# Ledger of designs, part 38: VH-VL binders against q9vpl3

Target 1, 224 residues: q9vpl3
Amino acid sequence: RGKINIQRPKAPHYERARVVAVTQPKYPELPKAKSCFKTRAERTQQQQENPYNEIIAREVRNWLDHSRLVAFFHLSSITADDIFRVRVQLHKQNLHLKSYGSKIIEQAVKNTRYEAIVPLFHSNHCIVFSPDPEKTAALLRIVRRVPQMVLLGGIVEETMLSRNQLVAYAQMPGLHAVQAQLVQTLSQAPGHLIQQLQAHQNSFVQVLDVHAKNQMNEETPKST

## First folded at step 12 (VH-VL)

Design D122
Fold by OpenDDE, last read:
Structure D122 (fold): chain C 224 residues (1-224), chain A 121 residues (1-121), chain B 111 residues (1-111)
Amino acid sequence: as target 1 above (224 residues)
Amino acid sequence: QVELVQSGAEVKKPGESLKISCKGSGYSFTDYWIGWVRQAPGKGLEWMGIIWPEDSFTRYSPSFQGQVTISADKSISTAYLQWSSLKASDTAMYYCARDYGIYESYYFDYWGQGTLVTVSS
Amino acid sequence: DIALTQPASVSGSPGQSITISCTGTSSDVGGDNYVSWYQQHPGKAPKLMIYEVSNRPSGVSNRFSGSKSGNTASLTISGLQAEDEADYYCSSYTSSSTPYVFGGGTKLTVL
């Protein structure tokens, strides 16, 4: 009984080999295990194609276009409750606090005059919108309650302002107040000029009168 | 014209409770912070705390935290300073003031006339 | 501790200019532009004289001016008058748990 060479098994009979070849289950190539972990690139691409993001981006653009005051804030460690409370207070002043993702902002302002704001949105942030630039002071009073809201800058009357410039703007008297002050100043100028002119004339006349009186007194001969 | 009117002088004994008031007029009471300042006899001004009258959000100085309660009733444009148990050391003049500052700027542009609180045994 | 230091007293003659200093002990005292000055006459409430280092409220005499250099804010009163005799307090915003701090006060005497 010949030792079965287990190292080199004899090829099966031709008919058996054919049957084995035909009956070998073709295992579909295991789908390359789609890494459940979408690459950062794939995640970024999927986020860009989200119709929802487009809608939100359009909303952001709409807010920017219809707001005369826009303020950008960084949000440090803040609770949702604190944000809510601030939002309520701002809303009472017709100030609208919104939060958007950085990508949405980028999409919203791409190829627009607002593109310069993109660098402000690197972290947690919120935006306050208002149709009234005179509400800047009110905004900055309300946000004092939340030190975690850090002012980054803003847009006032289509002009980009730094943090300091926005604060300075808020501290200025309103345009109407400035105009009123200007009108008052201008209205007082002629009166003051007239008073000054009259004062000099009156003084001059008084000096002349005194001089005339002194001359008359010198000409009165002492009737010896 | 903006005006803050405080309640009258108080004479109390140690352990008694007290609530003094500050009524604002001539401006939108809910749009400005109201602060309380203590001045002990012959001493300087001490910031106690502030309140946002619209929702009664308060911030206290650490020295006064838990010692006093600041509150407001926006319906009558009135802020309050309250003690649950007075001490002799609470004897002082107390001022309310409107904070007109914005963001990191804090300053009081209008002041109440002050309320003298005397705590004696 | 965040503190504002003022001289205890300053004196001057009528018509002179005097300066009251307010020095912060910490860099955290007084963001670069948030110093205020108050005048207090005996038995009266404080009155705001200067805000944000150099701004004067309406109704305050132009004899009062404010400045700041480094950590020291200054109140200058020019043309000193008898009515200027009062206590003067500086104040500032602080980034600490106490957002607002007063100086110790300066008694101004007009000689």
Scores: ipSAE 0.859, ipTM 0.938, lowest interface PAE 0.5, mean pLDDT 87
Fold by ESMFold2, look of step 12:
Structure D122 (fold): chain C 224 residues (1-224), chain A 121 residues (1-121), chain B 111 residues (1-111)
Amino acid sequence: as target 1 above (224 residues)
Amino acid sequence: QVELVQSGAEVKKPGESLKISCKGSGYSFTDYWIGWVRQAPGKGLEWMGIIWPEDSFTRYSPSFQGQVTISADKSISTAYLQWSSLKASDTAMYYCARDYGIYESYYFDYWGQGTLVTVSS
Amino acid sequence: DIALTQPASVSGSPGQSITISCTGTSSDVGGDNYVSWYQQHPGKAPKLMIYEVSNRPSGVSNRFSGSKSGNTASLTISGLQAEDEADYYCSSYTSSSTPYVFGGGTKLTVL
């Protein structure tokens, strides 16, 4: 029940003085409108100028520099479990789901050609980074399970792509797909093999030509 | 190259359980959605559900929610369709199929040969 | 629930062109939603003939083409051949909870 002990009197004396001050006669008090506590807006602004924000902005710049695929999504309300499960599935494909404040994104892309992405981060968002642009189709297949992730666009091989351009890029036949067609041709009957090698050789040249045209077209500015 | 091979035809009585299989080969099984489609005798196609085989995430058609269980064993590249208690109305051909679509595109590019399930007294 | 309307049957003579319709609403076939088409011979599994409204998979004859106008998608088969006699199904995305809705099917008879 009650515990009695002998301790240094400094702390009890100060505590007793606090109690006595509370019971003192009423005196006029100063206005409390000038509290020393910062408002929420002031704390948010100070937090944006903190050295911590610069460290996180360097992390974002590092991801941008080392990612040949970057995809931007609007993220609507979603449970932590659902987003975690999709993050795991993306991670297995070397696709890295991240989210950052808009101020940090502004700092990360400052003085780069990617400054145009900043308005995308005014609302709730997430970003997927990967060194593997060949994983764009895998990304867009996995995110079908989470309709809360709405594709806005991306960056592939340092080229800005709109939503429709990124989807079209994901559907382009790649060099790996051309190599797979060649293997299939070699497994067919000899007479038909010769004709199919000639057709696939022409198809391979056409794929390279389409790729070159797409890279030229991506250098022209476009508004969405 | 891409192949989906389903288990053989089944003749069952009402109330019995059943699990039919669909084995994928010639592609990376865990990188694509697998769907199940039902076709009653002389009738059209009905989508039943899809599964992401890597973690067995499933989505069911409202018409089949609670009626069947879709599952997968990624170690043997196999998807399953399962009933705990068959009804005569479950008599149908059942297909598995690979979905190749991305983002908002949904279509089945390769189909299994089908498994005929007959449920009769 | 949501259904896509196809004619029950269509007929054509060899060499003729025929069109199979698939009619839905602005929430499925209409707007920007994709439609796919499947061919099914008796006793066989369906085969994808058209995806994303008008794209033809490799190995599908260029006699098959797809299009869409308003809430109606169309599969056109030119140069009709006896082997084209089959059932044809359209399919459309509707929502994330119902990403596949099939039409009732159309039996194509080659006279």
Scores: ipSAE 0.808, ipTM 0.907, lowest interface PAE 0.8, mean pLDDT 80

Design D123
Fold by ESMFold2, fold request of step 18:
Structure D123 (fold): chain C 224 residues (1-224), chain A 121 residues (1-121), chain B 111 residues (1-111)
Amino acid sequence: as target 1 above (224 residues)
Amino acid sequence: QVELVQSGAEVKKPGESLKISCKGSGYSFTDYWIGWVRQAPGKGLEWMGIIWPEDSYTRYSPSFQGQVTISADKSISTAYLQWSSLKASDTAMYYCARDYGIYESYYFDYWGQGTLVTVSS
Amino acid sequence: DIALTQPASVSGSPGQSITISCTGTSSDVGGDNYVSWYQQHPGKAPKLMIYEVSNRPSGVSNRFSGSKSGNTASLTISGLQAEDEADYYCSSYTDSSTPYVFGGGTKLTVL
């Protein structure tokens, strides 16, 4: 029979697993045959959903194209009532809280300058869109009541900003004062402005590189 | 100019109820948090709680939870602090203040003039 | 129940620089948490002097500056003037449920 003493089981949990794996026909066995039918059914179902996913991806593209403010958040577990109340408060400020699957986001940003944001959506997330970049402070004031929403960064006037940069943007004086400060900055030598933008881009690349490495080890978020 | 105007001083007896007010003007009242801060005679400042006036979402300091009620009427830009049964230990100056912080920043940039509440028998 | 430690009093002569300390723990002042400072003259409401550790609101003299190191935040007043005589309170964020923790206050006397 050859069964070994229970008291000191070998790490032959590994050897027992080998025997079970070998006796399971991986390619033509019942699970594979059953999997083949499920796989075809799953593929058929995904094909049926393809036009719906394209419609939603176009929706996201339209939001991105028409929003001067986009903020990205990591979202932890939260009750439906709490998220609904926050969505209402945001909506009153023309801030639109949305969540989409990572595949839909990939499709929406394909061939756009925003392709670099895709890794941010491979975990639980939500996005806030608004045509009103002056509402950034209002957004961040409302979000204080929701510790489950953790700011990751955003896009303001088609410029990608880190978390700290977005918060700093929100704290700037009103739009007229910001416009005056911007004009003053642009009056500096062009090389200084380009250098500042280059440093900003390098910081974003470093953050995205970290997210890309984490993507190798993380599961893809799903829409459910 | 941002202004917070509080109701006048109150002299009450233990067991009585009281509701004091804080009216905001010169800014969009429903766009900012309002806090309440207590200062006992000769003592320091103590945070009591904050409210989001638009929907009356409220958070209390653990020291004051169940001891007071914070509320707001957004139609008249007014926040309230209320006791159902006053105690002698409630004798203090009470301030309302606007919080101007965003995200993880919390600070009071404008304060009301204060309401002195005296509870004595 | 959580309290930040400030000296009970500090004094200085006109024109001097003084520093008021505010010491907490790694859970409040010592974290990545913001600290603010308030000035209160007798019989008056507090006035914000410093927010987010080192920022001055508009209308606050550049003689006031703030800093933080380890578990201690500091308010520095340079060029002391008679009108600086007041009580000063620090405040620190702790966590989302207790976002305001005040120090016990420091009485500044201008000699």
Scores: ipSAE 0.798, ipTM 0.901, lowest interface PAE 0.8, mean pLDDT 80
Fold by ESMFold2, look of step 12:
Structure D123 (fold): chain C 224 residues (1-224), chain A 121 residues (1-121), chain B 111 residues (1-111)
Amino acid sequence: as target 1 above (224 residues)
Amino acid sequence: QVELVQSGAEVKKPGESLKISCKGSGYSFTDYWIGWVRQAPGKGLEWMGIIWPEDSYTRYSPSFQGQVTISADKSISTAYLQWSSLKASDTAMYYCARDYGIYESYYFDYWGQGTLVTVSS
Amino acid sequence: DIALTQPASVSGSPGQSITISCTGTSSDVGGDNYVSWYQQHPGKAPKLMIYEVSNRPSGVSNRFSGSKSGNTASLTISGLQAEDEADYYCSSYTDSSTPYVFGGGTKLTVL
């Protein structure tokens, strides 16, 4: 949990980043690995990756690769009983609540399009995975009982969505592929937004028409 | 078609117990919050509490905490509002309603027809 | 426990537009909090007319529109019809202990 706050003073983010960079070069940019004459066994052990971390990182990669919905939350203090009850409610909807360390997330997403999620895991957090992106509304309805879970954003159909984009996506159930495209279009640069929105709006209406026709054809009742 | 059907009107005396019901149909009952709203004669609406029917997690308005019990039986898609000892001031119309909001949105999209509770004599 | 302020009554003639106000504070109606509006005819249950400030549920006429400015939300009804005569209630999120705070209600009379 880390009750000791080592990030004092709290400078502005980009100034804080510059301060950290200045204060971090304990290891010179050029070789410094002065040997303490450690044994070969000790050096070999220190050079190997922690096998447990790699196993867990593989688990995260598997979740990311097979989840069409991933939601990221900041998690404030909550009783073990309350979080367990929420986990059970989420599980009943095929929503899987998990938590991982930032180092493991870094390993899991290294050299992937999802590297942008790493900063979300530098604070207390949890993640919800699901193969069912249509369950986004169910997720957001259940978490209303947990003010300690603060939505940060998510991934739907391999597209990164902000908090507001994920909420907007959740309000359009039943149009999964088109809804993801609509939200993605809305997230593009403002200077291009109106033109792209108008173009995709027409495409969106066309897909809705095809969807409605398919429903009507499939729901044609049997003759009496 | 989403419907919420409430139990019939009740006439009671102070000190009596009462349990009124709200049956949901036409939707997945355990996937939505159910709220209870009170309306005294000639007065406005006041929220009493909500329930998550799947596990019966309940939250009460501070004004009603300890005065009523909200419960649900998910096997018959029914929510309940219960008093252990009625007061004359409990005379009101009571509505159940489904909440459709997600995340930070709270609103009731479907309402029951109401149950009139009269406590007198 | 915080009440939202609505006018006790408003009136208009058929075909006119009217606006019902719902005034709160920066901790309920103001800021990013959502407001909903309900219509209630005599002897009937409330019906949702507007949610999340300005959204209409399916089946609600586009004559009903919602907006918010500062600490005041507004329900506007254009092209008044006789059947619009009813009580109207706003509701706002306040905090997790009181997520539904209702206004006192406004009686709309269609002349």
Scores: ipSAE 0.791, ipTM 0.898, lowest interface PAE 0.9, mean pLDDT 80
Fold by OpenDDE, fold request of step 14:
Structure D123 (fold): chain C 224 residues (1-224), chain A 121 residues (1-121), chain B 111 residues (1-111)
Amino acid sequence: as target 1 above (224 residues)
Amino acid sequence: QVELVQSGAEVKKPGESLKISCKGSGYSFTDYWIGWVRQAPGKGLEWMGIIWPEDSYTRYSPSFQGQVTISADKSISTAYLQWSSLKASDTAMYYCARDYGIYESYYFDYWGQGTLVTVSS
Amino acid sequence: DIALTQPASVSGSPGQSITISCTGTSSDVGGDNYVSWYQQHPGKAPKLMIYEVSNRPSGVSNRFSGSKSGNTASLTISGLQAEDEADYYCSSYTDSSTPYVFGGGTKLTVL
């Protein structure tokens, strides 16, 4: 029996070596250690389940439901100080400037009548809420001080308006003013109509008179 | 009725300081921009700047930036235009005007009567 | 720099219709709807005649009308009267830094 050299064990017989090679447990490759860094996608999914986001989403819905004027703005590189200043000015007019994350907005308006606004929130944005649609002009005057606030559109009396439509709405006279104008116009209409009718009648009479005079002149025999 | 009333004509020497005023009435003074417009003798209209009277936020024309100061006192519905040191070239008629426009629409619907400033040695 | 160009002078006879042009250096001057016109009589403050290209303020005669085509805005005065003799200035929005630009003015003479 050959001396077992513990330092250099003799290679096993070919058959034994084959059996040992085949019977070596293939340890499953250790699952590639999931990088401890949750992918941005995984972080985004976890943020959706945050109870805090639900609370904020409810707040947004409440604002939307109780506002008769909602204006959406894109924010382009605006400072916190500028936002604060404009917020104060808006607040004095009972206009409430709020900023929410895009995900929160999406969650807030999901399966609601406001779902169409989601595409407006792809970048930094703010929303102005008001219970008074007559403050639209005031809003658009105040925001002039902040060129970084770009109007995207709005909701007035539950109607979604484009940027241009919202501006046009703000330029319209108030309902009472329009009513007053209508009353004035209607009050003047009969007078104008009477004048026009009389003008035509007078013109017609004049033409007839001229015609009659001409006929009389033709019928007067030249007394030779 | 909306009215803007400006202070009277001024005759000054070069180097002197001056502050002229524009008082608004007949509307909410703090809810509209007030602008200043210069008109040199025989020349056209030049926008100088605007102010939001509620908090005195001011924007200047690049040509007038640092040359004049626009301010307002909302308690008395008055806007001001001031010079620290007048030049002969500052001789002009100065108008204040209310901006009634919204968003990107800028126009003056009511004007003050103007203040003539004469700077002569 | 955005500039508005007006003719230096225009003249017309009483009862005629005249047009004053205001041409911007860029098609983007004032966008499609942000041109204003002012009337100024000698020694008087300017008066707003037209805003947003074609709108008349209350109290302005319907003889005054505004239009825009391309980069040119136009003020038309129909039925010209002696009282219409004045300087006329156009104004437009340019950018947030210079929201007011005035034309050089047009002197209207009624012959």
Scores: ipSAE 0.874, ipTM 0.950, lowest interface PAE 0.5, mean pLDDT 87
Fold by ESMFold2, fold request of step 14:
Structure D123 (fold): chain C 224 residues (1-224), chain A 121 residues (1-121), chain B 111 residues (1-111)
Amino acid sequence: as target 1 above (224 residues)
Amino acid sequence: QVELVQSGAEVKKPGESLKISCKGSGYSFTDYWIGWVRQAPGKGLEWMGIIWPEDSYTRYSPSFQGQVTISADKSISTAYLQWSSLKASDTAMYYCARDYGIYESYYFDYWGQGTLVTVSS
Amino acid sequence: DIALTQPASVSGSPGQSITISCTGTSSDVGGDNYVSWYQQHPGKAPKLMIYEVSNRPSGVSNRFSGSKSGNTASLTISGLQAEDEADYYCSSYTDSSTPYVFGGGTKLTVL
């Protein structure tokens, strides 16, 4: 016979999660619920709640400002346990797996050189951030266990890299000594790199057919 | 220097259990995949499975799914290959090997010396 | 089919160049998948000779080179020497369930 006191309602779950994520930039507390990520529907709804979008956009800007490595992935349907286990393995390497809606990304990168990345977030996705660009090989080794995560490309030392360029970067010996030359050699207009990333993403959807059963945004129709 | 040292040769009878080991040294054991490869007498190489030693996530070749168990003890940098009930057809050389590939690259750069398993009546 | 086909044996004289083939399909050796090559002397563990089609690990002689065209990968050994006599295996990625498919092996004999 427990009565719930409704005279002082608790803060919304999403507001608490956003505040906690902003205040713990290095070691976010692991969620105790099944979901390690917000669903696509929840991300869309949060984008429509304008007061909280800027808080999340600041989080994204903070990650971009403090990350010398950013990797973008297309994410197919995956069990909550599998993505959680990968997130833990990545975290052990100072690699931080996140997902944000496209409107939040657009808001975060407005008036920056990274505005061109927004189209990558139309489809289901995830992002990995790290201050440690030398961890690119570790990232790509761990991701092998998750065929649902398909590499699209990334940012290393503020330079946009295609999928193949990021993989080549990961294999280079003496990463610190080579980083300046690599970013200079691969430095291209952001729009040019985004066109390469989008072409690869489209080719993947058409050619590889990996986990093809689920089309993005397909919903079960209600019929009687 | 990267080394993979396997347990010694085994002589067993059909129906017996067996667990063989592969100890890695000279590198961060939990940062790389470890695979197991079988070679029957006079035959070629067959991939059996791989393990991520940090959390023991495993994948098996379809030919060996349910036939063997791959495991690891990260505290002693050791991977294992185990049979619950050996068959005479399990007579083979068994290698462990470190996989050094990233993303879509899969190859074994360092191999253990092999463990000969002989199963006969 | 999907299986990787290697000749059962090849032979050559010292100083010659020889090539070992590894033929598959568009779903393994083809389709921009990586191929690796391993050398195995009798009674010894395999040794990686070539990875990612054409890359040579540190410590492997530059007499060994790898290439791929269509559905066939090739290991070429130039300046053949007696110590090159061994079994050679190719390996290819196929899909996420079968990331290692080995060829049947080729015994190289140095005459």
Scores: ipSAE 0.787, ipTM 0.896, lowest interface PAE 0.9, mean pLDDT 80

